VH-VL binders against UPF0738 protein ABC2521. Designs and how they scored, part 17

Target 1, 124 residues: UPF0738 protein ABC2521, of Shouchella clausii (q5wf04)
Amino acid sequence: MKQYKVSAIEVDEEASTVELEEEIDAQLAARLKPGKRVLVDSDQYAFIYILEDEEAFYAIRFEKNVWPALNEAHKLKTSYYVKLNEHTRLALVDMEEELVFLLENIRGNGNYGEAFEQAVNDAF
Short names: E, the ipSAE of ESMFold2; O, the ipSAE of OpenDDE; V2, 0.75 times the mean of E and O plus 0.25 times the DockQ between their complexes.

## First folded at step 10 (VH-VL; framework fv_rocatinlimab)

Design q1 (from p3 with heavy chain P108Y; at its last look DockQ between E and O 0.69; V2 from the best seeds 0.00; counts 0 for: pae E 2.3 > 2)
Fold by OpenDDE, look of step 10:
Structure q1 (fold): chain C 124 residues (1-124), chain A 124 residues (1-124), chain B 107 residues (1-107)
Amino acid sequence: as target 1 above (124 residues)
Amino acid sequence: QITLKESGPTLVKPKQTLTLTCTFSGFSLSTSGLGVGWIRQPPGKALEWLAVIYWYDSKLYSPSLKSRLTITKDTSKNQVVLTMTNMDPVDTATYYCATHRFAYDSGYEYFDYWGQGTLVTVSS
Amino acid sequence: EIVLTQSPGTLSLSPGERATLSCRASQSVDSSYLAWYQQKPGQAPRLLIYDASSRATGIPDRFSGSGSGTDFTLTISRLEPEDFAVYYCQQYSKSWTFGGGTKVEIK
C-alpha cells in the first residue's frame, strides 16, 4: 500500500490543511476519495488516514513529529483537507471524529502498548 | 476458502483472565482492507462486538469494555488473540472471531466470515 | 452509540409467504454501513446483506435489503424452509452495534 507522509499541518480556526512530503500525480489524485477511516500504527507511532480509489487503499501518515500540529487542529475541532498536489485538495472526511474516537480508545490500560499510549497522552 | 476457528478455555473462574485465539486461513492480515474482529453472544441473546484488529497494528475496542480487552495478532501464524480481564458470570457467552471487511470505494464495514464460535462459561 | 431496534421480535409465517423485517436506528445511519445477518440454531451468524441492499456472495435473490436514514428493511420474497432463523441488523459508526434480532419461525 502506497503511503504518503505528512510534512506539515497548517492549522486555521475552521480548517486545517495537511501538506505531504511527496506530491501525488494528477491522474491518481483525480481518482482518490476519502476512506473516512483513521488507523493506528502503534509500532511506528503514526495515525493513518485511509484514502482509496476503486482498486486500492492509500495511506496519509501523521507521524509523531506532526502530532503537536495535529493536536492544535484537534483542539479547535477543525475540518481537515489534504493537499494532494498543486491543483487538487481533498477533504479528509470524518478525520476529527475518527481521531476523537481513537484517542478515547487508546487511553487507559495500555491496550495499544504502554509506550505508544504514553506518547499519545503526552501529545494530546 | 476463508476459515476461522476459536480456541481457548471453555471454563473460567470469576476475576480470571480469558485468553482466546483465533486461527484462520484463506487470507492474510498483511492485506489492506482485511481485519479480524471478536463478537460475543450470551445464550439466547443478541450479538455484541468486542474488538477488531486491522492491517498495520491498528485496533478498536468496544468503548464499554476497552479497559478489559486486548487484541493482538501474529500475522506469520495467521492468529489473533483476545484477552479479557476480570471475567464475571455475566460474560458467559459464545465468542466468535470473524473476518472484518473494509471495502474499496464504498468503505463498507462488516463481518463476512465467521468461526463456529466457542462457548465460554464463567463460574466459580 | 446508535441503537438498532428490530421489529417484530418474532414473525410467524408459512413457507412460500413473504417476510418483511424492520430495523430502526436511533439516529441516521449511512446505508453503506448497514448489514444483515442470518443465524440458525447452533450456528454462527452468516452475512446476508451489506451496504443496506447488496447481497453477499452466495445469497439467494429472494433476500433483499432496502432503506436509508433510520429505517431499513430486510425482505424475503418467498420463505424457504431453511430461511426460518434469527435475523440481525448491524451498523457501523466508529463502533459496531447489532439489533436485538427478529426470529422468523414457522407458523
Scores: ipSAE 0.689, ipTM 0.917, lowest interface PAE 0.9, mean pLDDT 94
Fold by ESMFold2, look of step 11:
Structure q1 (fold): chain C 124 residues (1-124), chain A 124 residues (1-124), chain B 107 residues (1-107)
Amino acid sequence: as target 1 above (124 residues)
Amino acid sequence: QITLKESGPTLVKPKQTLTLTCTFSGFSLSTSGLGVGWIRQPPGKALEWLAVIYWYDSKLYSPSLKSRLTITKDTSKNQVVLTMTNMDPVDTATYYCATHRFAYDSGYEYFDYWGQGTLVTVSS
Amino acid sequence: EIVLTQSPGTLSLSPGERATLSCRASQSVDSSYLAWYQQKPGQAPRLLIYDASSRATGIPDRFSGSGSGTDFTLTISRLEPEDFAVYYCQQYSKSWTFGGGTKVEIK
């Protein structure tokens, strides 16, 4: 699965804009749709928003270095948009709802891995 | 072809921890988009989802049972393991493992290939 | 969570009759992300229908699904002897929940 790392999150009172380390080419960007699911990579300490087209899945990776900004967006309950390239932005539909569900799913029992759970608790 | 088979103890005492193994073939959890879930069915009652696991050790637990569940995988052995703590007679059920995958435009999916199930009885 | 209510609880019919099974959701099931399973005694569930109306591989044409929003229907146009079983609906628009089942039994 092709993964795109988040370089920064610009948090505003109602909307957050997710910046990527690399630009997604125009042809791919035009066909991408929000997958409406957030997954966990507990081994590499990342939350992953799934994007899709008709052929494959793609990932937007929120690694620990952006978790402070992600928590700010979470506390404000903003909507999320990812800037795919200079001309294209895509709504990350259900991002906050999925994140809320996932954070609660992780909390309390060590069943995502004790170190990962602690890192999440420290950040959120 | 895709096959799954559950294994583990068929009788446990109250308060014991249940460990079930799902051994599968015909797919790999190293491939994006595929997962294995656990579902149970108490005698004469409806199906209940317990947990799922994907690649990157990504996982989700049923909110009502998450404090008692742990799901892990060994990709090299094509196995997924479910552990459920503090077993009680009401947990007597047939436990199934099943495949699921992301589908276009959905964040979640149905369970398409099922194991035969294993009945676990918790003595009263 | 989305609660699925199936009706009737039991449907008593003879071979050759049409069966109509209802699944009602407590809130809208987005994009018709709803599946139907058949389960015979002592067996694992078998996927019949996904995405409300798409038949799974190997499922005969007599099985059809329809509906959207909160109301979904499984229809078996002409019951065969092997169709007497319990049927479950399952939504996957927000996590995974199953209905309580409809038992289709021989009259």
Scores: ipSAE 0.525, ipTM 0.827, lowest interface PAE 2.3, mean pLDDT 89
ESMFold2, look of step 10: ipSAE 0.493; ipTM 0.825
ESMFold2 (binder alone), look of step 10: mean pLDDT 88; pTM 0.898
ESMFold2 (binder alone), look of step 11: mean pLDDT 89; pTM 0.906
OpenDDE, look of step 11: ipSAE 0.334; ipTM 0.828

Design q2 (from p3 with light chain S95Y; at its last look DockQ between E and O 0.03; V2 from the best seeds 0.00; counts 0 for: pae O 11.7 > 2, placed apart)
Fold by OpenDDE, look of step 10:
Structure q2 (fold): chain C 124 residues (1-124), chain A 124 residues (1-124), chain B 107 residues (1-107)
Amino acid sequence: as target 1 above (124 residues)
Amino acid sequence: QITLKESGPTLVKPKQTLTLTCTFSGFSLSTSGLGVGWIRQPPGKALEWLAVIYWYDSKLYSPSLKSRLTITKDTSKNQVVLTMTNMDPVDTATYYCATHRFAYDSGPEYFDYWGQGTLVTVSS
Amino acid sequence: EIVLTQSPGTLSLSPGERATLSCRASQSVDSSYLAWYQQKPGQAPRLLIYDASSRATGIPDRFSGSGSGTDFTLTISRLEPEDFAVYYCQQYSKYWTFGGGTKVEIK
């Protein structure tokens, strides 16, 4: 699965824009849809929003370095949009809802490991 | 409540620069989720998006016209200015400014309030 | 560039009839970024539908939008005299592009 790392999050009171380290080509960007699902990579300390087209899944990785910004967005309960490239944006549908769910699930859940839980608790 | 009005020259000579001003009321461009865009329409033809500027000063331009376009805002005056260089008769069109709405919940983007438009004729 | 192709180019109908307008995208478009506009002669476009199926404020319920992927439809259940106009679809998955328009004219 192709993964794209988040470089920054522009946080606004109602909407946050996610920027990627790598630009997605125009043709792929046009096909991508929100997967409405967030996964957790507790080993690499990342939240992963799933994107998809008709053929494959793709990942938007929110690694630990952007968690402070992500938390700001979370605190404001913003909507999320990802800038796939200069010309294409995509709504990360259910990002906040999924994040809330995961945060609740991570806290007090030994399945993620103590170190990861602590990191999440420190950031969020 | 929201109104927009385009102003500027209605006649431009070839190779000259067009400067259009959009003056709006009923909202502030410092407000989250708001942008102002320019769209043109040649007589009897379809609509063509030109540029948009957001509340946080991000700017997007039509790829084909980017080299000729500059969009700026004066929030204190509730104005957005579009400049287009090297005008040609083919650029003859009605030029509209419109509010660009962020739908925070779902992410749709559309132009919901439009000015009446101003016809710009490029002719020797 | 995502090209929106509207069909038919012209639709001739009588008041009271059902109008079905098609907008086909050259590439898949997220429904969240599909809108429809109405434009009458000498007037600016008016937003009708956003998010493919949501009616804009003040838009009567005889207007409805549907579709996903590459195929979108605007339906006017029962045409009123004031509905005869040009209709444009618009996407912003990749930039903003408009369809060529469908003219709904009185038969």
Scores: ipSAE 0.005, ipTM 0.605, lowest interface PAE 11.7, mean pLDDT 90
Fold by ESMFold2, look of step 10:
Structure q2 (fold): chain C 124 residues (1-124), chain A 124 residues (1-124), chain B 107 residues (1-107)
Amino acid sequence: as target 1 above (124 residues)
Amino acid sequence: QITLKESGPTLVKPKQTLTLTCTFSGFSLSTSGLGVGWIRQPPGKALEWLAVIYWYDSKLYSPSLKSRLTITKDTSKNQVVLTMTNMDPVDTATYYCATHRFAYDSGPEYFDYWGQGTLVTVSS
Amino acid sequence: EIVLTQSPGTLSLSPGERATLSCRASQSVDSSYLAWYQQKPGQAPRLLIYDASSRATGIPDRFSGSGSGTDFTLTISRLEPEDFAVYYCQQYSKYWTFGGGTKVEIK
């Protein structure tokens, strides 16, 4: 699965804009659809929003370095948009709803890994 | 062709920990878009999902049971392991593992290939 | 969570008759992410229908699904002896829940 790391999140009162470390080319950006799921990479300490086209899945990775900004967006319950390149933005449909579920699913008995759960508790 | 098979103890005492292994063939958990889930069915009752694990070790647990469940995988052995703590007679059920597929253009996820199931009885 | 209510609980019919099974969701099931499974005694469930109306591989065309939003239907146009079983709906729009089942039994 091709992964795109988030470099920053610009948090506003109603909407947050997610910026990537690398651009997604215009042809792919035009085909991408929101997958409406957030998953967890507990080994590398990341939340992953799934994007898709007709043939493959792609990942937008929210690693620990952006978790403070992600928590700010979460507390404000903003909508989320990702800047795919200079000309294309895509709504990350259901991002907040999925994050709410995951944060609650992670808390508890360490079954995502104790170190990972601690890192989530520290940040959120 | 895709096959799954559940293995583990068929009889456990109350308060013991149950460990079940799903061994599968015909696919790899390194293939994008695939996961393995666990579902149980008490005799004469409806199906209840328990946990799922995906191709890059992302996982989710049933919210009502998350404190008792742990799911792990060994991709090299084509195995997924479920552990459930503090077993009680009400946990007597047939336990199934099944493939869990992301469907392109429709988001996640239904269970399409199932193991035969293994009946676990919690006695005493 | 999305609660699925199936009706009727039991449907008593003869071979050759049409069966109509209902699944009602407590809130809208986005994008028609709704599956139907068949389960015979002592066997694992078998996927029949996904995305509300798409037949899974190898499923006969006498099985059809329809519906959207909160109301979904499985239809078996002409019951065969092998179709007497329990049928479950499952939504995957918002995580995963199963309905309570409809037993289709021979009259």
Scores: ipSAE 0.566, ipTM 0.834, lowest interface PAE 2.1, mean pLDDT 89
ESMFold2 (binder alone), look of step 10: mean pLDDT 88; pTM 0.884

Design q3 (from p3 with heavy chain T99R R101T; at its last look DockQ between E and O 0.81; V2 from the best seeds 0.00; counts 0 for: pae E 3.3 > 2)
Fold by ESMFold2, look of step 10:
Structure q3 (fold): chain C 124 residues (1-124), chain A 124 residues (1-124), chain B 107 residues (1-107)
Amino acid sequence: as target 1 above (124 residues)
Amino acid sequence: QITLKESGPTLVKPKQTLTLTCTFSGFSLSTSGLGVGWIRQPPGKALEWLAVIYWYDSKLYSPSLKSRLTITKDTSKNQVVLTMTNMDPVDTATYYCARHTFAYDSGPEYFDYWGQGTLVTVSS
Amino acid sequence: EIVLTQSPGTLSLSPGERATLSCRASQSVDSSYLAWYQQKPGQAPRLLIYDASSRATGIPDRFSGSGSGTDFTLTISRLEPEDFAVYYCQQYSKSWTFGGGTKVEIK
């Protein structure tokens, strides 16, 4: 699965803009749609928002370095948009709802790994 | 041909830990969009979802049971393992593993192939 | 948690009759992420319908699903002897929950 790491999140009162380390080319960006699901990579300390096109799944990867900004967006309950390239942004539909459910599922549950749970608790 | 099969003890005493293994063939958890989940059914009662593990080693647990469950996988052996602690007679049920799939165009998360199930009895 | 309530609990019909099974959700099931399963005695559940109305592979066209929001229906247009079973709905919009089941039995 192709993964795109988040470089920064610009948090505003109503909306958060997710920036990527690598731009997505215009042809792919035009086909992408939100998958409406957030997954966890507990081994690599990341949250993953799923994007898709007609052929494949793609990932927007939120690693620990952006968790402080992600927590800010979470506390403000903003909507989320990812900047795919200079001309295209995409709404990350259901991002906050999925994140809320995941955070609760992780909290108090050593079954994700105690180090991972501690990292999440420290950040959120 | 896609198949799944549950294996493990059929009789467990109260307070013991249950370990069940799902062995599957015809697909791999290295394939994007796939997962394996566990569902149980007490005799004569409805189905209850327990846990899911995805192709990217992401996992999720039933909120009411999360403190008792651990799910892991070994992709090279096509196995998924469920551990459930502190068994009680009310946990007597048939335990199923089933393939979980995302579909193109918003990725529905239903269970399309099921194992035959294994009855686990918890008796004092 | 979204609670699914199936009705009726038991539906007693003869072969050849039309069966209509209801599944009602305590909250809206976004994007109609709802599945139907058939379970015969001593067997694992079998997927019939996904996304409220899409038939799974190999499912006869006498099975159809409909509905959105909080109200969903499974219809069996003409019951065959092999259709007498328990039917469960499942939502996957928020987490995964199952309905209590509707038993379709021979009258």
Scores: ipSAE 0.413, ipTM 0.796, lowest interface PAE 3.3, mean pLDDT 89
Fold by OpenDDE, look of step 10:
Structure q3 (fold): chain C 124 residues (1-124), chain A 124 residues (1-124), chain B 107 residues (1-107)
Amino acid sequence: as target 1 above (124 residues)
Amino acid sequence: QITLKESGPTLVKPKQTLTLTCTFSGFSLSTSGLGVGWIRQPPGKALEWLAVIYWYDSKLYSPSLKSRLTITKDTSKNQVVLTMTNMDPVDTATYYCARHTFAYDSGPEYFDYWGQGTLVTVSS
Amino acid sequence: EIVLTQSPGTLSLSPGERATLSCRASQSVDSSYLAWYQQKPGQAPRLLIYDASSRATGIPDRFSGSGSGTDFTLTISRLEPEDFAVYYCQQYSKSWTFGGGTKVEIK
């Protein structure tokens, strides 16, 4: 599965824009849709928003380095958009709702691993 | 081709820990878009989702039961294990493991293949 | 948490009749996250419908799903003897919840 690492999150009052380390080509960007799911990579300390087209899934990786910015967005309950390339932005539908649920699921739950749980608790 | 099978004790005493193993074939938890979940059903009652684990080491637990649940996977063995602590007679139910899947282009969340289920009775 | 209420609790019909099962959600559900299952006595549930209206593999076309928002319907156009079972709707909204089920029994 192709994964794109988040380089930065620009947080505004109503909307946050997610920047990627790598731009996505125009053809793929045109096909991508929000998967509306956030998963966790507890081993690599990342939240993963799933994107998809008709043939495959793709990952937007929110690694630990962007968690402070992510938390800022979370506190403001912003909408989320990912800049796929210079000309295409995609709404990360249900990002906030998924994140909220996931955070609640992780908090106080050592089942995710104590170190990871602590990291999440420290960041959010 | 795709099969799942639950195994573990069928009788548990109150306050003991239940450990169930789901052994599956026909698919791999290394495949993106796939997961394995546990659902239980008390006799004559409705279904209740317990937990799910995805191709990432991403886990989700029932909010009401997360403190008692642990789900893990061994991808190399095609196994998923569920532990549930502090069992009570009210936890008597048929426990199912089922394959969870994302669908391309729509993102539905459903369980498409189920094990036959194993009845777990909690009794002194 | 979204609560799914199925009605009726029991539906008594004869083979050949049309069955209409209702699933109502306590709040709006994305149709992409609405599924229906069939469960026969002593068996595991079987996926019937996903994405509110898409038939799972191997499911006869006499089964159809429809609806949006808070109201969803499973329709069996002409009941076959093997269709008498309990049917559950299921939704995903961060967690998974099931309806209480509708038992379709032979009249």
Scores: ipSAE 0.659, ipTM 0.907, lowest interface PAE 1.1, mean pLDDT 94
ESMFold2 (binder alone), look of step 10: mean pLDDT 88; pTM 0.884

Design q4 (from p5 with light chain S95Y; at its last look DockQ between E and O 0.03; V2 from the best seeds 0.00; counts 0 for: pae O 6.7 > 2, placed apart)
Fold by ESMFold2, look of step 10:
Structure q4 (fold): chain C 124 residues (1-124), chain A 124 residues (1-124), chain B 107 residues (1-107)
Amino acid sequence: as target 1 above (124 residues)
Amino acid sequence: QITLKESGPTLVKPKQTLTLTCTFSGFSLSTSGLGVGWIRQPPGKALEWLAVIYWYDSKLYSPSLKSRLTITKDTSKNQVVLTMTNMDPVDTATYYCATHRFAYDSGYLYFDYWGQGTLVTVSS
Amino acid sequence: EIVLTQSPGTLSLSPGERATLSCRASQSVDSSYLAWYQQKPGQAPRLLIYDASSRATGIPDRFSGSGSGTDFTLTISRLEPEDFAVYYCQQYHKYWTFGGGTKVEIK
C-alpha cells in the first residue's frame, strides 16, 4: 500500500492545499478517487487520508511535523485539496468532517494509548 | 474462507471489566483492506455497534460508549481484543465480532462475515 | 444522529406471499451506505443487500432492495419457509446504526 508523506500544507482562509514530498505520476493521478475516510497510525503519529483506485488503496500521510498547519486548517474549517503533481489537484472530500469526528473520538479517555493521545492533545 | 470466533467469559459481575477476544482466519489486518468490528445485541433487542479496528491500527468507537471501550489487535495471532469497563446488567448481550471492508465506491460499509457470537451475562 | 425506523414491527404472512419491509431514516442517507440483514433465531445476522439494492453473494433473486434519501424498502417476492426471520436495515454516516427490526412470521 503506497504511502505519500505530506511536506507542507498551504492554509488559506477557505481552502488548504496539501503538498507531498514526491509527485504522483500522471497515470495514477488520473485514476485516483477520494476515499472519504481518515485513519490513524498511532505508532507513527500520523493521520491518513485514504485515496483509492479500483484495485488498491493509497495513503496521504499527515505526520506530526505538519500537525501545526493541519490544526490551523482545522480551526478555519477549510476545504482540502492535495496537489498530486504539476497538473492534478484532488479534493479530499469529507476531510474536515472526518478529522473533527476522529479528534473527538480520540480525546480524553486513554483508549488510543497515552503517548498518542498526549501528542494529539498538545497539537489540537 | 474467512471465519471469526469470539471467546471470553460468559458471566461477569457488575462493575468488572469484560475482555473479549476475536480470533479469525482467512485474512490479515496487516495487508488487507478489512477491519474487525464488535457489535452487541441485548436479548430481544436491536444490534448496536461498539468499535472497529483497521489494518493501519486505526480505531473508532461508538460515541456513546467510547469512555468504556478499548480495542486492540495482535496481528501475529490473528486476534482482536475488546475491553469494556464498568459492566452493568444492561450490558447483558450477545457480543459478535465481524469483518468490515473499507471501501469508497463499492458499498463495502457493512459487516459481511460474522462470528457465532458469545452471550455475556452481567449478574451475581 | 441518524435514527432508522423500520415498519411494520411484525409482518404476519404465509409462504408464497410477497413481503414489503420499510426503513425510514431521520435524515437523508447515502444509498451506498444502506444495507439489509437477515437474522434467524440463535444465529448471527447475514448480509442480504448492500448499496440499498445490490444482493450480497449467494442471496436468492427473490430478495430485492430499493429506495433513496430517507425511504428504503426490502421486498421478498415470494416467501419461502426459510425466510421467516427478523430483518434489520443499517446505515453508516460517521458510525454504524441499525434499525429496530421487522419480524416476518408465519401466519
Scores: ipSAE 0.395, ipTM 0.815, lowest interface PAE 3.5, mean pLDDT 88
Fold by OpenDDE, look of step 10:
Structure q4 (fold): chain C 124 residues (1-124), chain A 124 residues (1-124), chain B 107 residues (1-107)
Amino acid sequence: as target 1 above (124 residues)
Amino acid sequence: QITLKESGPTLVKPKQTLTLTCTFSGFSLSTSGLGVGWIRQPPGKALEWLAVIYWYDSKLYSPSLKSRLTITKDTSKNQVVLTMTNMDPVDTATYYCATHRFAYDSGYLYFDYWGQGTLVTVSS
Amino acid sequence: EIVLTQSPGTLSLSPGERATLSCRASQSVDSSYLAWYQQKPGQAPRLLIYDASSRATGIPDRFSGSGSGTDFTLTISRLEPEDFAVYYCQQYHKYWTFGGGTKVEIK
């Protein structure tokens, strides 16, 4: 699936805005919905929020470089929004809930690999 | 641990509506499982994806068959129901339900567990 | 629609031989969503490979997947008698589609 890498997270006390390295085209942006699911790429050290339309899934990749910012948002228990383009923002529904779940699941879970687990523990 | 089983009529007359039920165990559609899908296979032919329903009630349909398909879920019964209208002999196939699952540590989309399938014959 | 074309349609080999199955996509497919399935007569498909190259649980290491973009390959390094079956590739880059299948039959 098409993956969009997060370039930055603007953390606010109420809501965090996720910025992407690449803008999403207006037509696609209009069709995208939150998938309400976060996955883990333990090989590439990324959390992945799933977006979807009627045809496919898409990914918002929170790679290791943005984990510090993600952690700030996490600590504040903010809502999350992704800026798809200049005119479209999308709520990342259940992002925080999913992240909390994943963090708990990763800790003490050898299936993710020791290095990844350590990296997560260091960041969050 | 995860099992799926298709049930419904094995013989349908042309122009009638097919209703198939997938009963599954070992997981809940509202939890870690992404969704349940239906795939059919005419005798001696390739597989064809029909529809998927996800835990948040998102639904995807085969574009070519969308107008004829309806997929619903009853989480309390661990059931997914597929209806297909205006059946034709060309729709004769083995119909499978399968989990479309991903783990939190994986972003892969595939059908990992399948029912045994049920042969549906459309004939006058 | 992404069309997956598998070749050859039929592959006749003997036990112990190497099998190479091709799956070509009409457009680029993210390898993370390219899978291979094995199907034996009267049975449901069984997931073999996901993410183009990752073996599903319980799948012997003689099965391997490779490829990216539009070209993917399933390799069976040394065919066992139980490996003679039909193999399908599958993508979900845009909707789910399956290849036409390659039948690996005993020579």
Scores: ipSAE 0.018, ipTM 0.612, lowest interface PAE 6.7, mean pLDDT 90
ESMFold2 (binder alone), look of step 10: mean pLDDT 89; pTM 0.899

